# Designs tried in a protein design chat: VH-VL binders against Non-structural maintenance of chromosomes element 1 (nse1). Part 45

Target 1, 232 residues: Non-structural maintenance of chromosomes element 1 (nse1), of Schizosaccharomyces pombe (q53ek2)
Amino acid sequence: MEKERQDGLSDKHKFILQYIMCRTAGVDNEQVRELVQEQYGETATVEDVINELNNSLHNFDFKIKRVQDQLDGRLTLHFQNLSGDPVSQMATPYPPVQIELMRKIIEWIMKCDDYQYSLTTLQIQKLSRKEMGLAPSVIESHLHTFERDGWLRQREGIWTFTNHALAELDAYLHNEYESNLYECNACREIVIAGYVCDCGYCLHVYCCKHLAHVNCINCNTPWANATVIGRW
Short names: E, the ipSAE of ESMFold2; O, the ipSAE of OpenDDE; V2, 0.75 times the mean of E and O plus 0.25 times the DockQ between their complexes.

## First folded at step 20 (VH-VL; framework fv_ciduvectamig_arm2)

Design o03 (from n01 with light chain S97L; at its last look DockQ between E and O 0.43; V2 from the best seeds 0.00; counts 0 for: pae E 2.05 > 2)
Fold by ESMFold2, look of step 20:
Structure o03 (fold): chain C 232 residues (1-232), chain A 126 residues (1-126), chain B 110 residues (1-110)
Amino acid sequence: as target 1 above (232 residues)
Amino acid sequence: QVQLQQSGPRLVRPSQTLSLTCAISGDRVSSDEYAWSWIRQSPSRGLEWLGRTYYRRRWYDDYAVSVKSRITVNPDTSRNQFTLQLNSVTPEDTALYYCARDQGIAPAFLYYFDYWGQGTLVTVSS
Amino acid sequence: QSALTQPASVSGSPGQSITISCTGTSSDVGGYNFVSWYQQHPDKAPKVLLYEVSNKPSGVSSRFSGSKSGNTASLTISGLQAEDQADYHCSSYTTSLTYVFGGGTKLTVL
């Protein structure tokens, strides 16, 4: 068998890449860590393998992004296409009306009042009726599909983005909703569950718990007094 | 294999600007898994972290409070390098300067330096 | 003046174990598990030995181990060898989102 050229990815790197690519909604970091250790030995790190993959993927406008859950810090890995329109790409299997509903839900989440970055089922139904003329039963069907496909999550009828959706929509949200967007000062990712101080310093729930003192480092105001972002 | 190669002047006069360059091979300065730090070493202060830069959609920097009014760390993606600029130097800035790859960004939060440059002894003297 | 306190020097004979301490505050060593240790031979850059108190990068000898209690972290070198003669530095990330280092410890192998 003819060996690959020296500047290509190893067979082990290709195996890890394929594992991640086949899990389009994301894969748990611990599953990938186990696989990396199995292929490379117990001292190998996910960080090094992912960085080596990304050095090769960059030339093709692809990336593997490691996403931290904003509440509990659980890590997942997501294969991203950095080119094109992410909403159209995520919604490719859907009928046109469902694609338009997804664009509207994104807008409604990003522009919702009181820093909620989430909507109740009733809010979505009312807005969909008013702005799109859609019946409540149609909305419930579409929301179920978005939840099943891993784009939205809900708790007791309160809907927001999954970590997968945040990863895929990252560029779109920055481009289209810059004035409505908060970023974490610790990790530089979009905040839909966290805190913002009156001074503007902003942290995810997990980043605040894990990395911050009781008070904001910028203005020394207690985090207990900060504005809560999201419903969690 | 990742290597960091430093360059820059070894003698700088007081009140001038100290500028050092760190060239990266085997990695990308724009990697979103790592930050790129400058650290200096002197007998009086030991090792002292000065600041870093890293890429997350755009470039961010963090600077030690003691130098933040005088320091800039700049990436150069086209040459795959990053630079230290320290303004208004005094003899107290005489030190051995290192660049290092910094593991201390989210989500890993590992907070150590795994690859270091060879070091550049900079003397601040008239 | 360093933010973390280390002994200026320690010594030991080949085959023995030695321990180097690194004492900080609740804002660094006590507040996080982001303690790392570096070995530095003369005229060389530091080389990381441990991170997150006790984890080893690839290629670091099993003779190096780490622990932490309260505001004090410890590096233990077992089976001391001549090549272990070097300076040893501790580091921590802080609750102010910066790095701090100890003053360094010179290890002499007798």
Scores: ipSAE 0.563, ipTM 0.795, lowest interface PAE 2.0, mean pLDDT 88
Fold by OpenDDE, look of step 20:
Structure o03 (fold): chain C 232 residues (1-232), chain A 126 residues (1-126), chain B 110 residues (1-110)
Amino acid sequence: as target 1 above (232 residues)
Amino acid sequence: QVQLQQSGPRLVRPSQTLSLTCAISGDRVSSDEYAWSWIRQSPSRGLEWLGRTYYRRRWYDDYAVSVKSRITVNPDTSRNQFTLQLNSVTPEDTALYYCARDQGIAPAFLYYFDYWGQGTLVTVSS
Amino acid sequence: QSALTQPASVSGSPGQSITISCTGTSSDVGGYNFVSWYQQHPDKAPKVLLYEVSNKPSGVSSRFSGSKSGNTASLTISGLQAEDQADYHCSSYTTSLTYVFGGGTKLTVL
């Protein structure tokens, strides 16, 4: 019922959009839900608001995307720039050397052996030294920056993509590393944490647990015999 | 708010093709958040899911086994709509047909239909 | 795909609590927590009441609740009101990644 401004978005919608945009690493769906309900009442849904926002954002090559965590299924919302190369877009905040390093890290993750889709700190240091001549301390600093900014996460010295990175790099990864990636047969998103059955059927950890925790949907083989994708 | 508006003929002859259209407002048929389904309702069979279409970098379709050989669900991005085609219809295909937004393939696996069209009664009769 | 089993009809007086059952198999209701319930008034499209057995979408009254045990899901309507008179449908996702519906239950408020 609020008068939509000339740009087609109400002030409340703009507020919600700003809220999402300000959280560059993504925002929890539940937080947005609470905000939406606060603004519009209990009958309002996140989905409706996001759809309306996306209708407006589409004309500007932006999108709010929901991403499901591949392990626990947690939903986060991400503001995405759909124009151009997402890695190149990083040039605004990062020096060229960091952009190049990010490109390399992406490549190393995607081409990692045994479908690990992850790298240790030592591996990154070794490869970066070899290919870019970067000192370990410099690499550590850059990794810290990437972690801070929500591109990479590390657990016990093992690095992989965040949900934000997966959202932002989706098109890039599909375009550049199609032969190196798996898609979930359930949700059709890239799999960096999941299972692949011998028959080729692939599911995220969460999707497997959620939809078919015992046997493969395609061939009815137990998932216990499946190949693990990623380190988790 | 999302709205689904159905259109199409309400009378189809046996052996012909049933065709319906569902126009979407407030959302896009090419949204990577939802799927778009057709469901029918009859006194004899109750509600029956028929099939869906959805976009995830490319188009996907899923169909119910009962109609898989005869059904096509197609998106139309230019008009922001999706269609149902059911070939070789029989009187058993007489039903109230609904289009609906499906959350079953969305990142949010909620597995329900949140928005429905107004329904279209299609009668198969000679 | 065999429809889920619902009672054909249930009735109750205003203020009472009624329960509608939905019985399936291990391939649907018993296999997942992806049971949804819909309310359908005459000449209207179904409206979702519950999803994932017991979750309520925005705008759904707190009088509606859901549970599941084994292969049977249940919809409970507390504080029955005249406006609750409608058809109620259960649905479940299946191991085939499809939907199955119940036969529907007609609720009459006396």
Scores: ipSAE 0.758, ipTM 0.884, lowest interface PAE 0.7, mean pLDDT 92
ESMFold2 (binder alone), look of step 20: mean pLDDT 92; pTM 0.948

Design o04 (from o01 with light chain S97N; at its last look DockQ between E and O 0.58; V2 from the best seeds 0.00; counts 0 for: pae E 2.5 > 2)
Fold by ESMFold2, look of step 20:
Structure o04 (fold): chain C 232 residues (1-232), chain A 126 residues (1-126), chain B 110 residues (1-110)
Amino acid sequence: as target 1 above (232 residues)
Amino acid sequence: QVQLQQSGPRLVRPSQTLSLTCAISGDRVSSDYYAWSWIRQSPSRGLEWLGRTYYRRRWYDDYAVSVKSRITVNPDTSRNQFTLQLNSVTPEDTALYYCARDQGIAPAFLYYFDYWGQGTLVTVSS
Amino acid sequence: QSALTQPASVSGSPGQSITISCTGTSSDVGGYNFVSWYQQHPDKAPKVLLYEVSNKPSGVSSRFSGSKSGNTASLTISGLQAEDQADYHCSSYTTSNTYVFGGGTKLTVL
């Protein structure tokens, strides 16, 4: 019970809130749905329970954010503190050099060329040596720590943000990298895996697939001709 | 538990601006799970969606093509409400006006209206 | 701009099944599965019966079912009851980020 007030919520709501809070890297929406149905009945929805929690949490600058995976649409729930510095909150257990590296990796991802929004291990090693003087083995260790802690993910040595990192960094990325951002026109979230049309209309991979759009709604150009954002 | 309570004038003269308010209880207008729509109903056209507002880091709106040049939907976070403004009304704007909670924002992709206000009959006549 | 086409009225006797159609275009009913149905009793706001063609919110009777084929969605009410006498509206989301509604169908229970 670290929060000042819980007396505006039922015991069932407090149980759901605690379940989400204890899973700091996020929790699968379906796991929470099962829990909601156990506590409130088979017809209860996770959406209504989370909305009720957020109505109470809003007054304390906290929020439960629902995050959609940009490729497969999997939903996760993330407890957020809206009043803090998100990079500092993310990096609380790390020594200063790792915090500086995290800030640099964020910058390098957001400013990378060719719409990639991702970096190879070798690119990170090269940039870290050039800008911070860090040895490649030190970088590999730090990257594995960031992966373990749920801030970065990689596939075949290509690194980018996790869904948890995107949720925590949302305000930071909008404030510091507004000119480098693409936002999905369907859901208004940052795109690091998706498509952007020459007209500027942009969709996540999942949003484009789920809406079954063949052509851009704004200019009618086929999505097959659009610029790919990210490496996936 | 969620309730939408409408208010506003019931008689408006042609060429004037129609302004209606929808007060929300049991939810927040700034919730990033929902959008907030205005819908009207007349005998000649049935139900007609007019527009919506929603919050995703900033406020967005979508408007029906038929009224796009005349409509504004404004949120008010401090009063937890949203308003409809329809400019330059004519007798064809006479209708029963509803506000509704709109499930139709990605990523949920549910696209229906689950809570409705009580309705406000607005007559446009000279 | 696009309105969905519904029959103006339909009738049935208690215990029968009836079907109400809702026809649109490839830019709404045909292009998406974002069709919803609403029941409206006199002097009341509409109440959602179905969304996503055939899904039910909590508390909606199993007697209501929905389907879609091509550009036409259908609402079926089985085991018709006197309380089902109401207006029924279909709605669809469109590729232009708007909603369209049908003209409504008055169901009379004989």
Scores: ipSAE 0.518, ipTM 0.784, lowest interface PAE 2.5, mean pLDDT 87
Fold by OpenDDE, look of step 20:
Structure o04 (fold): chain C 232 residues (1-232), chain A 126 residues (1-126), chain B 110 residues (1-110)
Amino acid sequence: as target 1 above (232 residues)
Amino acid sequence: QVQLQQSGPRLVRPSQTLSLTCAISGDRVSSDYYAWSWIRQSPSRGLEWLGRTYYRRRWYDDYAVSVKSRITVNPDTSRNQFTLQLNSVTPEDTALYYCARDQGIAPAFLYYFDYWGQGTLVTVSS
Amino acid sequence: QSALTQPASVSGSPGQSITISCTGTSSDVGGYNFVSWYQQHPDKAPKVLLYEVSNKPSGVSSRFSGSKSGNTASLTISGLQAEDQADYHCSSYTTSNTYVFGGGTKLTVL
């Protein structure tokens, strides 16, 4: 019913797109749902609208990606620029030294021992000092910036990727660290918080809780015996 | 609005391959939000899920055990459609075949079928 | 995988409430809360009524409700109407990453 403009998107779709784009750290799926329902009625779904948007965005190397929190399953939507290296795209807001530091942090997280996919502040400081000659205070400042901007989160001095970072870095991580990452057998997304069974079957914490309950779906071994991925 | 339009032969000879196509409008076969399934219905077996295809950085397929050895579900991104191939058919494969959009791949996705094709009656007869 | 067990037929008068059961195993209905119900009129494709046992998609009447206990899911239709006459199918996701359907139930409104 709504007149599609020449770009193929209705004004309502553009509005929803703008809403998502303006929230650079991601937007809660429920908020978007409410917006979609407000615009199109109760029968409209977020997924349908997003798919339609993505059909248009595809031609411009943009995408709206939905990310599920690996622990609690909360869904967020993220506007993504698919053109080029996502880390390099950070060059616009960040000085070269910060870009380099981010690259290093990504590497250190991905190559972390025992599949922790996390680093302590002290570890980052030590590594950054060693490899980049950065002072602890400078590192802390940069970490604060990365946290503020939604790339990294810290809990009790332990740093890891945010859902936004996972969304933005998805292709990059798969391309650069394929041998260092696990994929969830349920949702096919990268696992930084989850379990891996001895048989190799891997699930996010959330996916395990909701799909696998007590035993591995693949080999029926109790998850209690599985290896924990990440610090959570 | 999402629409699924089915096409293909309605008569197949025993031992031949049953082939059906489901054309998608209003959505993409490569959507990372949905899977695309084939389901059949017969008086004797009721509804029976056969298999699905979906895209998550790469293509994945899941098949029912009952037809796993004979079934292929293939996407076609260029035409925005997906197909069913069932090899070595027998009269037992006579059924009304449906394509459907499947919302269930992960807990974040709901495990039900929201859009269906119009159905295609396929008869296996000599 | 064996089909879920549904009664072959149920009947009710207008205004009454009826319940259709769907019984599976610990690998499907009992294993997950991913039970869905479908309404199918003659010569039509199934239409989803409920998902995740009791959730309603947009546009589904409040007269439809769902529950689950153990390996048995139930669809309840309250205030039965003539238009409710149809076949009803239950479905469940399985631990094998597949779907299983029930045998279907024919509902007759008397």
Scores: ipSAE 0.708, ipTM 0.884, lowest interface PAE 0.8, mean pLDDT 92
ESMFold2 (binder alone), look of step 20: mean pLDDT 92; pTM 0.945

Design o05 (from o01 with heavy chain I105L; at its last read DockQ between E and O 0.70; V2 from the best seeds 0.68)
Fold by OpenDDE, last read:
Structure o05 (fold): chain C 232 residues (1-232), chain A 126 residues (1-126), chain B 110 residues (1-110)
Amino acid sequence: as target 1 above (232 residues)
Amino acid sequence: QVQLQQSGPRLVRPSQTLSLTCAISGDRVSSDYYAWSWIRQSPSRGLEWLGRTYYRRRWYDDYAVSVKSRITVNPDTSRNQFTLQLNSVTPEDTALYYCARDQGLAPAFLYYFDYWGQGTLVTVSS
Amino acid sequence: QSALTQPASVSGSPGQSITISCTGTSSDVGGYNFVSWYQQHPDKAPKVLLYEVSNKPSGVSSRFSGSKSGNTASLTISGLQAEDQADYHCSSYTTSSTYVFGGGTKLTVL
């Protein structure tokens, strides 16, 4: 961001902004909180400072987005470019084949069966071979790159989006996969880990624990009977 | 600093529409950190939350059940304000109306009002 | 939804401690820790004193504290001062995704 784009902001705000911008994979809210407190004292809040920054960034199609982990509620902040195609604006330059693979993986995750919103390594390999003619070793290498760069995470061979990816791909996912996504009724974010009640009410795992730990607040049906979204 | 400035007519006839505007300074109506609410106060009913609007990729509205069928809360990003429309008013809608910033959005989920407008007394009378 | 129940009035002498109760149901005060308290002087808008039962925004005196047990939240004002004479309102978020307020309590400092 050019100096002119930061016009009107205090030096402290600019410093905080730069701190967030330099951390392309996102920054923990607690770290920013500490920084804010160091700069402005104990009475200052991260929310207010970030909101003020966003007021300035808005005119330039930038935003600091806060992302809540869908499982444990951990909060991270992400600097976002709202202009253009998010998939094309990946933080790390990728060869065209990797960009194409990422687009495919996104599609496969979003259109995955049984509300899984995740893929196994084997599934990705099979699909990639079929659709792109890529060898398993090549796929493994690319997956490792995506994991390293903070786009995908894997647990026991199951792949899904990171919080960073969710932040960066938010608009893209809503635009391209509206009919394939669930939105949390509490926080209005995409759900890849949560529950959907038979009544249609949907919550993240964390939001459920925080706001409605026992029953659906819409129809009072126990969450134990709800459909699980994602593998977690 | 955040300031809320209210405006609108103070007298409304029965069956007409009550309309109020809340102008925001020091913040954006389209902020994804805060919601914007209307609250009214009367001697008979005390404080009563009416509804709110907020932005998250798109605009959302939440309304109190008591007024849901008659209320509309609309944002105006061009003027950085939000409005209240209450249709088919009766003398029971006579109250002091407040706009307020609402901290009841995720992930904070604090659910309180930190900034208030100056209030507008609206009387419903023939 | 019915308003939360507050005493109509309370009084105290300077330096004393007073407590204002706010009683709701399992759908509001008892269901969440989303209770807030507001101070309102005559011809002024309400000012937040506490949120989430006991948290204080910046600038709020340490003389104000909050607690909750079951369906009842409480506001305690210690070291009562003349300036504390005002109306006090409790509020809670509800399971119906709405806010409910108490009837308000008039505090008189004698």
Scores: ipSAE 0.728, ipTM 0.884, lowest interface PAE 0.8, mean pLDDT 92
Fold by ESMFold2, fold request of step 21:
Structure o05 (fold): chain C 232 residues (1-232), chain A 126 residues (1-126), chain B 110 residues (1-110)
Amino acid sequence: as target 1 above (232 residues)
Amino acid sequence: QVQLQQSGPRLVRPSQTLSLTCAISGDRVSSDYYAWSWIRQSPSRGLEWLGRTYYRRRWYDDYAVSVKSRITVNPDTSRNQFTLQLNSVTPEDTALYYCARDQGLAPAFLYYFDYWGQGTLVTVSS
Amino acid sequence: QSALTQPASVSGSPGQSITISCTGTSSDVGGYNFVSWYQQHPDKAPKVLLYEVSNKPSGVSSRFSGSKSGNTASLTISGLQAEDQADYHCSSYTTSSTYVFGGGTKLTVL
């Protein structure tokens, strides 16, 4: 069924929206900034255009989420469907066993020891064998698929969520793992790479670096003594 | 085109509550790109930031230490507005009050006010 | 009084350059690059001229420039014009998640 466009959106806004929608794993904010400047002029801001799109999308349970990389601060834009089950939406093309594995990997990441919010390939293989009876070769194949499709990323066999996965899972993680997650006190987003002070004040790596905090603003102890979140 | 339209009483008696409203057109008070601030101006103090509210999955606020015990900034999504309430006012609260759209949310880290209301001169006098 | 220190007034003749200083502490101007400047004409709301020390929003003249060294930020207006006669305010975000303003500087164009 075809849908009618809202009168409040220009053809230029619709072009920008389509550009973002077609890049399901996210799009670099700076690429969209260049398009905005080409369409609206050098003084136009991507922030205003995306905010205007979101004002229209709000009524249809859609949103363009701006996601900050927790390490280097690079911004990406992600088109989101706000309805339905996020894990089921992520895993729609997968067979049931692979969907179950994704749910387990999410659980295992969120319940990691020592604030790691990441798992080695060996840890995933061990846990999946114990809890699901899956062979290591099957796990390697499934992990490759999750990496290819932009849900997990790894470095030297250490797996964690991509920025795309964090955007899609945001509500799910808050609802199901509230007691296991940390939120950045600067930007209010979940932290899987950052610092937490003994008093509970928490910052992403990038937010801490950008804000130039010497001591925690809540309890005034040095950030050098804070607990590191994530492996990065 | 974003516009901020202020309303509220221009005369308030000492010890009463000052209440001002800022209506937003062309944007949503619940946008997670912006915060919504109140700023006042007097000859003796110049510009003084009072506080702000913003939405990131839930509503957050930040208040200046000088008024923290007396101030509340309340969003109203249904009317697309935000209000300033300042309790127990004294003549020192006499000022020109502004609302403003606040760019100062991470990750943008811009920290300036791009749209301002027209200003409301509030006199606190018996 | 004001958390940031500005001169109370400055003056200049048309065509000259003038500079307005804004001095804070390591908890605001010195600690961050979150300094902004506002122009305010009589009976008008302030209008942002600069943010992040030296960046210009849309429509601000190239005659306005900004810099920072240590705890002091500066606004420079080159090629002074009669319309530049106004009050100028600096602002900074602080390490306590608040904003602070300077006391304002009245610029008189002679």
Scores: ipSAE 0.641, ipTM 0.833, lowest interface PAE 1.7, mean pLDDT 88
ESMFold2, look of step 20: ipSAE 0.640; ipTM 0.836
ESMFold2 (binder alone), look of step 20: mean pLDDT 92; pTM 0.945
OpenDDE, look of step 20: ipSAE 0.719; ipTM 0.882
ESMFold2, fold request of step 21: ipSAE 0.576, 0.606; ipTM 0.806, 0.820
ESMFold2 (binder alone), fold request of step 21: mean pLDDT 92, 92, 92; pTM 0.942, 0.944, 0.945
OpenDDE, fold request of step 21: ipSAE 0.615, 0.702, 0.698; ipTM 0.856, 0.879, 0.875
ESMFold2, last read: ipSAE 0.614, 0.589, 0.618; ipTM 0.822, 0.811, 0.825
ESMFold2 (binder alone), last read: mean pLDDT 92, 92, 91; pTM 0.943, 0.945, 0.941
OpenDDE, last read: ipSAE 0.670, 0.721; ipTM 0.867, 0.883

